VHH binders against q07589. Designs and how they scored, part 3

Target 1, 356 residues: q07589
Amino acid sequence: MSRILVIGAGGVGVITALSLWLKKESDVSLVVRSDYDRVLKHGYTIESCDYGRLEGWRPHHIYSSVEDAASAADNQGYNYIVVTTKNIIDGPVNSRVSNIIRPVLEKNKELHGPQLTTHILLVQNGIDIEKEIWAEFPREQYRYTVLSGIQLIGSTKIGSGHISQVGQDHLSCGAFDPQDAAAIQAANDFVRMYSNEGQNFVEFDPRVRYSRWKKLLYNAAINTSTALVGLDVPRCLEFGVNKKSTEIEVFHPAMREIIAIAASEGIIIEEEFITMFTEITRKKVFKPSMCVDCEKGQLMELEVILGNPIRIAKRNGVATPTLSILYNLLVLVQAKLKERKGLLKFDEKTATLVDE

## First folded at step 1 (VHH)

Design s22 (framework vhh_7b18_3)
Fold by ESMFold2-Fast, scan of step 1:
Structure s22 (fold): chain B 356 residues (1-356), chain A 120 residues (1-120)
Amino acid sequence: as target 1 above (356 residues)
Amino acid sequence: QVQLVETGGGLVQPGGSLRLSCAASGFTFDYYAMGWARQVPGKGLEWVSYITSGGSTEYQDSVKGRFTISRDNAKSTVYLQMNSLKPEDTAVYYCAADLFGYEESHYDYWGQGTQVTVSS
């Protein structure tokens, strides 16, 4: 059986571990940080629209850190590393995805050498998220693949060891490198192990970069705008001038800019998706993840959702007036969050940022 | 190990031509934008040309119409065709790869450089 390490015990990570565990085709390990003691003693309470109500649930193995999970790898290692944590590339260096997974990749290399290929599945938002891993772990030295997981799920941790899932578990899994046969095979194998017939929807994604650009129509326009103003989507739409300015002057222009950037890479996204993504949450009093992160005082996935798209636009000569305004204002919001966490210091006597 | 190796530099007369090549290894070439920058004696590092992963090109005004950048993804190589060379083009030319650049001058990897001298 495949040995799978899930990193991140939020709503997505816990349901990911549960789905794999229910299928009984893998040995599932979960890294649990803040809830470790509670989960170790009492397991998880899960209220799932797909999987029902579970009390005292645990995967096969639970670890309090990635380092502990890596140390427990022994002669078996891990076939898959599933990363469900927030991807905050402008955050603390030790929290970067490459640094988070490093103990597992080093241990797998040390114990198994060329006999084990480690499949890294990034269940995270954004574009170009795989490039940091390729840059930090040269393929000549490490045997691995990088897989894309796009999760369309409404799952939240509502208390210690308590998960509520109200949106269907829908996962698209594919290879970031469409020419990597090993990655394609690993993605298909993961789809098979994750699939629970009649309970979830999981599919192989043959067009990873297309799927990620398409999801950015929502994330780069709506998650960003709602995070900036602290409002849910229905309020943003209703509170606009004549109940139209938000969608016409903010959401739709931002989405069109994303379509133009994707087109500059040869990826065509139909304008029908602008209407579809605008309407998805119009009647749902729901705050997107970036808005929730901001309100909780947590750093936002700013660079992978806006920074990277804008950098691609700059390189390809695509104008981004709407995305650039949203990005630069959210950079200030991110800096405010960093200052509150002690990650950024401002000297009020000199009125200057304290550089290290 | 990431490597960018420049070749094709040398001595050329004013009005002449040179073709620089940069062979890349140790990373997935197709996903990186590639550029050329030069170190001119008495000046700092100056960006020359840029080609995106999608093939779009940009040039510094002083070389526009004279230099052409191109890439061969199958060979993991980027080229700079330099025509109508002037003495002011004398510099060490560096190949660079850009994964996260917002500004054209920001690059993740740099080569060792190749000397181009334009004189008799």
Scores: ipSAE 0.000, ipTM 0.129, lowest interface PAE 19.6, mean pLDDT 86

Design s23 (framework vhh_8h63_2)
Fold by ESMFold2-Fast, scan of step 1:
Structure s23 (fold): chain B 356 residues (1-356), chain A 118 residues (1-118)
Amino acid sequence: as target 1 above (356 residues)
Amino acid sequence: ELQLVESGGGLVQAGGSLTVSCAASGFTFSSYWMGWSRQAPGKERELVAGIDSGGSTYYADTVKGRFTISRDNAKNTLYLQMNSLKPEDTAMYYCATGYEDWSFYDYWGQGTQVTVSG
C-alpha cells in the first residue's frame, strides 16, 4: 500500500485526500494546521458534487505539522508527498515548498537511503515551480522524482473543517522531466490510485510543460486582472469600454504574450484557447483564486504566474508589454499586502522603504 | 474514458438548415461547459458556440442569429441548430468540453463534416 502525505488542508488538499481515501489503494495522511483541533475532535464536513455528503470524515492519519508527519513515519517513510499549498516564492523563506517538504525528505533518506524513492507531486499553479526542488535537493544526495498536478476543481473551505465542492474534480498528473522513467511510472501509479470511476476525472499528462503554459493563458490574464481591480470575471468584461476593451486590450493581449513565450521554447498553444478561456467564465459570477487571496489579505502566487513567465520571455527575447504592466502593478498590490501583515515597513517621514 | 461522438453532418444547400449533435459519456455532463468549434480548409479552428451548465450561451459574431446551441442533460447530448447556412460555414465541426469556473477545453470529439453547396 502506498503511503501518501498530503500537505495543505484547503479545498484542493482535503478533496485530494478524500479521493485517495475512497479508492482504498493508499494509506493517506493529511497535514492540517489552523483547523487541526476541530478536525481531530469532529472530522471534516464535506459537501461534494462528486463524492456526496460526509460528516465526521477523516483520512487514515492527521498531523498538525510536516515535522510531526515525518517523525510518525514509523520506519516506513512516505512514497508520495502531495503539496497543495499556495506557491508564494516572494513570501517568508520558511514557507517555501523546499523548506516545507525537507523534514520528510530527510526522514525518508535516514530510514531507507537509496531504497525508497520519494515522489513529490506539486498541485500548484505556475511555471518553473519544480526548479527550486532540484536546486535545493541535489539528486546525488536524495532519491526523489518531481510530478506535476493540474487540478481543475471548484472546491472551497467555507468554515473550520467544512469543505464545499461545486465543480467536478479533474486532475492531470505527469512528470516535470519527460525523460525520467521513474517519474513517469510514479505519475501513472498516482493516476490509478486517485481515479474513482464515475465520480472524478484523472489522467496521465504526457506534456506537463504544455499543460502548464496552457493554464497560464487563464491565470496570467484573468486571475491577475481580476486581482488588480477586485472584480469578478463578468464584471470585468461588462464594465469595459463598449463591453469590449477588457477582452480585446487586456485579456487577449496578455494571452497572446503567453503563447509567444511558450512558442519561444518550442511549445505551441492553439489560438482558439484565447476565445475559449475568455468565454468559459463570461456568465459565471465568481472571483478567481488570486482575486480571493487579495480580498482575504493573503499573498498572491505572483512570481510563479507572472514573474517566471516574464523572466523566460527576457531570456528568449520575447516582448511582454501587457504582462509586464500587470506584473509591476501587482508587485505594488503584493507590497500593500505585505505592509498590512507587518512584513514590509514604510517610513512616512523620509518617504522610503525601511530595509534591514 | 471520456468520449464525445459527433453526428448529423452532411451536404446541405446554401440557405438550408442542419442540426449536429454530440453524445457525451464518461463524465458528469451536466456540470461541464460544452461548445462547438469548427475548422475550415486552410484555416485555424474557431469556437462558434458555447453553453454552460446553467444554459447561458455564447456565439461567435459570424454565426450569431443563425446558429442555436442547446443541451439535454437527461440525455447527455449537445446540439447545434444551424440555419441560413452559407458556403463559408463549410468545415469539420468538433464538440468540446471544459469545466466551469476554473477549467479549460481538454477534450475534442472526432468531428462531423458539414459541407454547404452554393
Scores: ipSAE 0.005, ipTM 0.258, lowest interface PAE 11.2, mean pLDDT 86

Design s24 (framework vhh_7b18_3)
Fold by ESMFold2-Fast, scan of step 1:
Structure s24 (fold): chain B 356 residues (1-356), chain A 118 residues (1-118)
Amino acid sequence: as target 1 above (356 residues)
Amino acid sequence: QVQLVETGGGLVQPGGSLRLSCAASGFTFSEYAMGWARQVPGKGLEWVSYIYSGGSTEYQDSVKGRFTISRDNAKSTVYLQMNSLKPEDTAVYYCAAEWGYDSPFDYWGQGTQVTVSS
């Protein structure tokens, strides 16, 4: 049986652990931080459009930290690490993905050396998210693969130990390196273990970078704009000047810039997706994840959704006027959130940012 | 490989009924949420209804109580029963397979015309 560690007990992470647990082909461990005491005593309450209502649910194992999960006496190492936490590059150093997974990679190496390959599945938004892992963990010292997980699921934590899922559990899993045979095999194996016929949908993704750029048409244009103004998508569209300015002057230009950046590295995304993503969401009253994060006072996935795309654009000579305005305004929103959390300090007597 | 083929459109008088069908192929139908969207003349594309893989349904407010979505996984087909049709329901109706909440539809059919008039 595969031993799987799910890191992140938000809406996505808990449903991920539930799907694996229901399939009964994995030994499932979940890292639960803020809700640990509640979950230890009462389990999870889950309201799922795919899996129904569950009370008192727990995976096979729960741990209060990644370090505890890595060091468990009964644990013989993990075959998969599934990372569902927000990827906030500009956040605290200890929250970096490479630092989060490090205890597991070190312990797996200690327990099994070159005999165990650890498959790291990043169920996170954005582009270039795998590059930090390759940079921080030399392949001579660590045996691992890096897999991409794209969840197009609407699942949120609405209270301590309480998960609400209103969008279908749809996971696309593939290899970041399309030439890595071990990663391709690991992705196919994960798809098999995650699949629950008639309840969810999971598929192997042969074109990871294409899929991530396609999702960024929505995330970089709509998640970002809604986070700036604190409105759901239909309100953004209806409240625009003549009910047209939002899609014509903000959403569509931002999406076209993403298409141009993808094209600059050889990936073609069809123009009709601009109209399709905008018009279909016009009648769905919901706030995208970045908007919800901002409203809850949580740091946004700003760098992986806008920062990295803009950096790619600059390297390849692609103009990004709309994305750059969105990015620079959201940098200010992010700074406001950091100041409120005590991560950034401003001296009002000198009217200057306190450096270092 | 992936195909969605709509049938059942046509001309109908106000107060009449039509049933649209969408035959799907090239993917595991039972695992997808299926929906209907319409392109109204002079307006944009708007969502009408969808049905999750587990059978739960949702409807746009203007069609609640008049339209019913259903699916037959054995036939890989989704249906839209339209009752008490109004002139404002005149549109090209598209069948769609939904990959997820943040990205509402990945696969679309060619559409079927519904005209509600005398």
Scores: ipSAE 0.006, ipTM 0.334, lowest interface PAE 9.6, mean pLDDT 87

Design s25 (framework vhh_8fcz_2)
Fold by ESMFold2-Fast, scan of step 1:
Order: structure tokens, then sequence, then C-alpha cells
Structure s25 (fold): chain B 356 residues (1-356), chain A 119 residues (1-119)
């Protein structure tokens, strides 16, 4: 029976743990932080469009920290680590994905050596998110694979221990390294363990990098622009000059730049997706997640959505005038959020940033 | 092209009932989760109810639980919202919405149908 550790108890993480638990093919552990005491005493209240209404639900095991989960693994370890937290590379060092998963990887290495392979599934937005893991954990010293999870789900934590899921649980799972046979097998095995026929939609993703670039057409153009201006998508479109400047001069150019960067890597994204992704939210009066995060004072997933694409573009000689303006303005928004959180300090007497 | 056409809205007295209908075309209806979402005057969108692609699971917002029932007919490519015990707070434009895309956005939604609950 596979032992699976889910890290992140937001809407995505809790539903991920629930789906695995309902299938009854894995031993499911969930790391719950702020809601730990509430969930330990009362369990979760879940209202799910796919899984129904549950009260008092909990997975097989609940831990208040990754360190506790690693310690409790004893001699068995974890076969899968599913990371559903936001990926904020420029945030606090202890929040980096490599640092979050480190206790589990070190414990598995101590106890199992090459006998246990740990499969790290990143259910997170962005491009090049796997490269930090490969850099921090040399594969000759650690036995693991890295898997991509693209989750198309509308699931929100609406109160302590209370999850509301209104959009279908749709997961695409594949290997970041398309040459890694063990990763491909692990992704297929995860799809089997996650699938609940008639309730969710789960598929193996044979083209991880294509899928991630395609999703960035929306995230790098629309989530970013709305976060910068604090408006929902329909307002951005309607408030533009002649009700056209936003899509013609901001959204579409940003999307075309993403397509050009993907093409520089040999990945072709069909131009029709520019129109499709612009239209899907034209009449939806609510704010994308990056916009909501900014308004709640939470750091944005800026580097994985814009920073990494722009760095790839620079290496490959691709011009990114629109993405670069969005990125550099959002760097200032991110700095404002960091300053408010005490993560960045400015000396008004000297008018200079206090280094580190 | 994907199309969702809502109908069944109108003026009703408090305590009354209405059935909203949504006719879907241009996609494989039985492969997608379907929602009803509403926008009250001067407010943002509120999710109301959802039904899984097979009809095996249904969910409801707390404000409508026990009063509304979502139903689908995959053979006819229809989704319905049966509303009972209507309140003035239920006054809104109601939209049928296909699936969720990442970030909680619907893949597609219809033009809406107005429901007004007043004396």
Amino acid sequence: as target 1 above (356 residues)
Amino acid sequence: QVQLVESGGGLVQPGGSLRLSCAASGFTFSDYYMNWVRQPPGKGLEWVSGISWSGGSTTYADSVEGRFTIIRDNDKKMVYLQMTSLKTEDTAVYYCAKDYWSEGYFDYEGQGTQVTVSS
C-alpha cells in the first residue's frame, strides 16, 4: 500500500487527500498547520461537487508539521510527497519547496537508501519549478523522481476546517523528465490511485512542459495584469481604451511572448488558445487568484509565472517587452507586500533599502 | 462552438417555485461538471450549486441547501435548477456554467436568466 504525504491544507490539498482516501489504495497523511487543533478535534467539513458532503472527515494521519510527518514515518518512509502549497521562490527561505520537503527526503535516505524511491508531485503553477529540487538534491545522492500535477479545480477553504469545492477535480499528472521511466511509471501509478471513476477526471500527462507553457498563456497575461491593477477580468476588458486596448495591447501581446518562448524550446502552442483563454473569463465578475492573494496581503507566485519565463527568454534570445514591464511592476507590488509583512525593510531617513 | 442557453426565469412571489433549464451544445456534455451561479443586483458572482458529470454527486451553497435541487439529463444535454421556498435574497441573474478552469474560472457560461422574487 503506498504511503502518501500531502503538504498544504488549502482547498486543493484537502481535496487531494480526500480523493486518495476514498480510493482506499493508499495510506494518506496530511500536513495541517493553522487549522491543526480544529481538524484534530472535529475533522473537516467538506462540501464537494465531486465527492459530496462530509462532516468530521480526516485522512488516515494528520500532522502539524512536515518534520513531525517525517519522524512518524518510522522505517516505512513515504512513497509520494504531494506539494500543494503556493510556490513563492522569492519568499522566506523556509517556505521554499526544497526546504519544505527536505525533512522527508533526509529521513528516507537515512532509513531506506536506494530501496525506497520518493516521488515528489508538485501540484503548483509555473515553469521550471522542478529545477530547484534537482539542484538541491543531487540525484546521485537521493533516490527520487519529480512529477508535475496540473490541477484544474475550484476549491477554497471557507473557514477553519471547512472546504468548498465547486469546480470538478481535474488532475493531469506526468513526469518532468520525459526520459525518466521511473517517473513515468510513478505518474501512471498516482493516476490510478487518485482516480475515482464517475467522480473526478484524472489523466496521465505525456507532455508536461507543453501543458505548463499552455497554462501560462492565462497566468502570465491575465493573473498578472489583474493583480497589478486590482481589477477582475471583465473590468480590465471593459475599462480599456475603446473596450479593446487591454486585450489587444496587454493580454494578447503577453500571450504571444509566452508562445514565442515555448517555441524557442521546440514547443508549439496553437495561436487559437490566445482567443480561448481571453474569452473564458470575459464575462466572469471575480478576481484571479494572484489578484486575490495581493489584496489579502499574501505574496504572489511571481517568479514561477513571470520570472522563470523571462529568464528562459533571455537565454534563448526571445524579446519580452510586455512580460518584462508586467514583471518589473509586479516586483514592486511584491516588495510592497514584503515590506508590510516585515520581510523587507526600507530606511526612510537615507531613502535606501536595508540589505537582507 | 460551445453554447449554453438558460431559460425559466421570471417574477415570483416569496415562497414560490421556479425551474431553470440550461440547454448545452458544442461539447461532450457528459464529460463535464455543471454549475449554477448567480449575480444579485450590485453584487459579485455567487456559486449556487454543482453536479458531477455523471450526476452521482451534487453540492449546494449553504444559503440554498434544502431549497434548491440541481438535476442533469445527459441524453438531452440539459441541466436544471429546481428552486422552492424562494426568498427576496434569491433575486439575481442565474447562469449555467460549464466546468471550472484552473483558478476557479468556468470554462464557459451562458447568457443568464433573470429571477426576481418580490411581492
Scores: ipSAE 0.000, ipTM 0.235, lowest interface PAE 12.4, mean pLDDT 87

Design s26 (framework vhh_gefurulimab)
Fold by ESMFold2-Fast, scan of step 1:
Structure s26 (fold): chain B 356 residues (1-356), chain A 118 residues (1-118)
Amino acid sequence: as target 1 above (356 residues)
Amino acid sequence: EVQLVESGGGLVKPGGSLRLSCAASGFTFSSYDAAWFRQAPGKEREFVSAISYGGSTTYADSVKGRFTISRDNAKNSLYLQMNSLRAEDTAVYYCARLDEYGWEFDYWGQGTLVTVSS
């Protein structure tokens, strides 16, 4: 029986833990922060289009911190760490993925050495999100694999301990390093443990980098633009000059730049996805996650969605005029959010940023 | 066994045209994405153009509108039509195959030199 630690108790993380728990092939631990006291006493209330209505639900174990979860492993360790938190590279140092998972990797290394391999599944947006983990944890000292999870799910926390899922649970799981046989096996094993026939859709992803670049056609063009202006997708399209300027001058150019960057790495994304992604959302009145984050005063996943793609483009000689304008304006939006949270300080007397 | 062999390079004057060919053997060419890269003297290798197994194409901004990539699966061949050549296009041009996972270019040709000079 695999021991699985899910980090992040938002809509994605709770449903992930629920699916694993329902399959009965793993021992499921969930890290719950803000809702810990409520969940400890009353469990979760879940309204799921896939899994039905549950009251008082708990996974096998709940912890208030990753450190507590690591300590409670009691010489057994975790076979999988599933990270469902937002990946905000430019946020507080303690919130970085490598720092979040470090207690578990250190514990497994000290107790089990090369006998236990820990599979780190990143259920997060963006490109190059695995790079920091490989850099921070030398493979000679730590035994692990890194797996990609692309989750297309409409699940949100609507109250303390209350989850509403209205979009079907669709997960693609694969290995960031397609030459890593252990990672490929671990991904296939996770797909098997996560799968609940007739309730969710889960598949092995043989082309992780392709899938991540393809999702960035939407995230880097549409999430970013809507976040900048505070409008849903249909309003962005309808409010454009002659109801055409947004798609022709903003969305499509940004998407083409992503295609060019992916191609500079040897990954071909079919141009019909530009039309497909634009048309799919044309009449869906919803605000993408980055837009919602801005409205709630929460930091955006800016660096993994725009920063990293632009850095790859610069390295490979690909021009990014549209993505660069979006990025630099959103850097200012991110700074505004950081200032409001007290993470950034501006001295009005000198008119300068107080650098730390 | 997998082989990619470029041909068609040479000396041309600015504004001229060249057509590069890449002959593929030892694998099912029609099932793989393929690309052209170039490396100018003293520079890093840079992307030029790519074509998917399905025929979708993409171009580096510096060559868009001037270069055209194409493939002939019956002849196991990849082509690059280069028009309106500039001095900055001077480089060794390489043909490459994208692996089955879409992760990296696993096989490369030996390259063909293109010199654009008066």
Scores: ipSAE 0.000, ipTM 0.158, lowest interface PAE 17.4, mean pLDDT 87

Design s27 (framework vhh_7aqx_2)
Fold by ESMFold2-Fast, scan of step 1:
Structure s27 (fold): chain B 356 residues (1-356), chain A 119 residues (1-119)
Amino acid sequence: as target 1 above (356 residues)
Amino acid sequence: QVQLQESGGGLVQAGGSLRLSCTTSGFTFSTYAFSWFRQAPGEEREFVGAIDWSGGSTDYADSVKGRFTISRDNAKNTFYLQMNSLKTEDTAVYYCAADFYESGWLDYWGQGTQVTVSS
């Protein structure tokens, strides 16, 4: 029986823990921060289109911090660390994925050394998100694998201890390193433990980098544009000049640039996906996650969705006029959010950014 | 640098009142939701009350409803817990906490302030 630690108690993390708990093939621990005491005493209220309505639900274990979860593992350690938090690499240092998971990875190393392999599953958007883990934890010193989780799910925390899921739970799980046999096996094992026949859809992903570039057709074009304007997808499409300018001059050019960047790495994404991703939400009143984050005043996953793609484009000589304008405008939006959070300081007397 | 500092704790007799304050610095106060938690000797940390970023919504633990009131003052970067009709069971270390709109991993805590209610 695998011991799984889910980090992040937002809509995605709570539903992830619920699915694993319902399958009854793993021991599930969840790190709950702000809602810890309410959840410990009263559990979660969950309204799920896939799993039904639950009152007073909790996983096998809940902890108020990653450090507490690591300490409570005793001599067993964790087989999987599932990270469902936002990946905001330009945010506070203590919120970076490598720093969040460090207590567990260090404790597993201390207790078991080379005897225990820790499988780190990143259920997060973007490209090159695994590289921070490899850079911070040299594989010669730590035993771990890094797995990709691509989740298509509409799940939101709508109140303390209250989760609403209105979009079907669809998870693709694979290995970031396609040559890592242990990672491939761990991904297949996770798919088995997560699967709840007739309630969700979960599959092994043999082409992680392809899948991540493909999802970026939507994320880099539509999440970004909607975040800038604060509108749902149908409104963006209908409000365009002649009901065409948004898709023709913004969405499609951004998507084509993503396709060109992927192609520069030898990954071919079929042009029909431009039409598919434009159409899938055209008639559904839906605000993508970046739009919701911006409206809540939360930092956006800007660097993993636009920053990293643009950096790859620059290295490979790919032009990104549309992605670059979206990125640079959203850098300003991100800076506004950082200033509001006290993470960025502007001196109004000199009209200059305080570079600290 | 983000800091949360509690004040107003101390000794009080059962039936009395205390007002706790949490003064904050290092972030934009108006964008954060705030909560009070407490930890009694030998017990887990317990939720006491919360106020959202707008100040329009408050929530309380059943054990303190009608006795405690949470409020915020955006101009002073401070939020409060007014504790009335105190009971010996309210004896605990009280912690203030800040969460950016009740989401994400960004969670800041104060060092705690002792409240002791004598019979």
Scores: ipSAE 0.000, ipTM 0.122, lowest interface PAE 18.3, mean pLDDT 86

Design s28 (framework vhh_7qbe_3)
Fold by ESMFold2-Fast, scan of step 1:
Structure s28 (fold): chain B 356 residues (1-356), chain A 118 residues (1-118)
Amino acid sequence: as target 1 above (356 residues)
Amino acid sequence: QLQLVESGGGLVQAGGSLRLSCTASGFTDYMGWFRQGPGKEREFVASISYSGGSTYYADSVKGRFTISRDNAKNTLYLQMNSLKSEDTAVYYCAAEDIYWGTYDYDYWGKGTRVTVSS
């Protein structure tokens, strides 16, 4: 059986671990931080539209840290590391995805060397999220692949050890490097282990970069706008001038800019997705993840959703007036969140940002 | 601290071919080629993603030039075919940092000269 370590015990991570556990084809470990004591004693309470209502649920193994999971006494290593945490490029260096997974990669290398290939599945939003891993872990020293996991799920932690899932568990899994045969095989194997017939939908993704640009039509236009104004999607649409300005002047222009950036890389996204993504939550009182993060005082995945797209646009000569305004206003929101957490210092006497 | 070193430039007859190489002293994200001809501003030629899955070309070189990379050697290539006198330029290698930095390429080589004689 494959040994799978899920890092991140938020809405996505817990449902990911549950799906793998229900399939009974893997040994599932979950890293649980703030809820560790509760979950260890009482398990999870889960209210899932796909999996039903569960009380006292736990995976095969629970650890309070990645370091503890990496040092687990059974000495068999991990075949998959599934990362469901937020990817905050502009956050502290010790919180970066590469640093989060490092204890597992180092321990797998130390104990198993070339006998074990570790498959790193990033179930995270954004574009270019895999590049940090390739940069930080030299391929001659570490045996691994990097896989893309795309979720359109609506799953939130609503209390300690309590998960509410109101959107279908739909996962697309593929290889970031379409030329990496080992990564393609690992993605197909993960799809098989994750699939629960009649309960979820999971598929192999043969076009990872296409799929990530496509999801950015929603994330870069709607997650961003809702986070900036602190409103759910239906309120953003209804509160617009003549109930039209939000979709016509904000959402659709942002989506068209994403399509233009993807096209500059040779990736064509069908125009029908503009309408589809605008309509998908129009009548559902739903706050996207970035809006929820802001409300909880948590840093946003700003750079992977807007920063990286805008960098690609600048490099390829694509104009991004709408995305750039959204980005630069959200940079200020991100700075506000960093200041509140003590990660950013402002000197009121000189009226200047204190640089390190 | 990252260094980029271009090589492979030289004199070639119109209609001929040249392959340029650029070796990086460490990891590079996106890489690209730019050129500056006599009395002209620097212009974009081609770019390639780290995985090689995405490539972009200037209209003037599409179908004639091919960009590729060998990450094991930290080396970027530009295969130039059907060369024209207008391709005469100093060719520069450029690379992006993987971390948030500037809005453009972060590192540049010193260039390699290509002269296409008619």
Scores: ipSAE 0.000, ipTM 0.260, lowest interface PAE 14.4, mean pLDDT 87

Design s29 (framework vhh_gefurulimab)
Fold by ESMFold2-Fast, scan of step 1:
Structure s29 (fold): chain B 356 residues (1-356), chain A 120 residues (1-120)
Amino acid sequence: as target 1 above (356 residues)
Amino acid sequence: EVQLVESGGGLVKPGGSLRLSCAASGRTFSDYAAAWFRQAPGKEREFVSAIYSGGSTTYADSVKGRFTISRDNAKNSLYLQMNSLRAEDTAVYYCATSPYDFEGWTYDYWGQGTLVTVSS
């Protein structure tokens, strides 16, 4: 039976663990931080559009830290590490994905050496998110693959140990390295173990980088703009000059810049997706995740959604006037959030940033 | 489980017309974006037309003015009226729906397809 460790006990992580648990083809461990005591004693309350209402639910194993989960793996190790936490590469060093998964990779290496390959599934937004893992864990020293998970779920934690899922559990899983046969096989195996016919939708993604660039048409244009102004999508569209300036001068230019960056890598994204992504949310009053994060005082996934695309653009000679303005203004918003959290200090007497 | 079943394909002469239908179960078209795509042998899947939850529509340049997308929410069905058909319209036509979620703007469910052949 495959041993799977899910890291991140937000709406996405808990439903991920539930789907795997319901399929009965894996041994599921979940890392639970703030809700650990409640969940250990009482389990989760889940209200799911796909899986129904559950009271007192828990996966096979619950741990308060990744270190505890790694230590408790005995001599069996973990076949999969599923990371559902936000990817904030400009945040605290201990929150970086490579540092989060390190205890598991070190323990698996110690116990199994070349006999166990660990499959790391990143259920996170953005581009180039796999590169930190490849850089930090040399493949001659660690046996692992890196898999991409694109989750289209609408799931949120509404209270301690309480999850509400109102959007269908849809997961696309593929290999970041399309030439890695082991990663392709691991992705297909995960799809099989995750699939619950009649309840969720999960599919193998043969074009990971295409899928991630395509999602960035929405994330880099709309999540970013809404986060900057604190408005839902319909308000952004209706409040524009003549009810047109937002889409014509902000959203569409940002999307076209993303298309140009993808094209510089040989990936063609069809122009009709600009219209699709603008129209699909025009009549739905909701705030994208980056807007919600900003309003809750939580750091945004700024670098993986805008920073990395802009760095690729600079390397490939692609102009990004719209994305660069959005990025540099959101860098200031991110700094404001960091200051509020005590992660950044400003000396008002000298009017200077305190460097540490 | 979401199921999409296409029908209405067939052999038609250039300049002729066909109406494709797509019946959905497990998801209602009134709440989700829905689209028609097509794929000719040896070619990539191509976007044809979409209708969004608010009722607005989009068309590929190659079919604009000739094709019309519509839906019947009471019957939970999507339609594609194809007029002035050309040899290059020959393809398997697919019905698709998109999650109407806060993120992840792609088509998550597809039908099995219906073949349209335009030939004299």
Scores: ipSAE 0.000, ipTM 0.342, lowest interface PAE 12.4, mean pLDDT 87

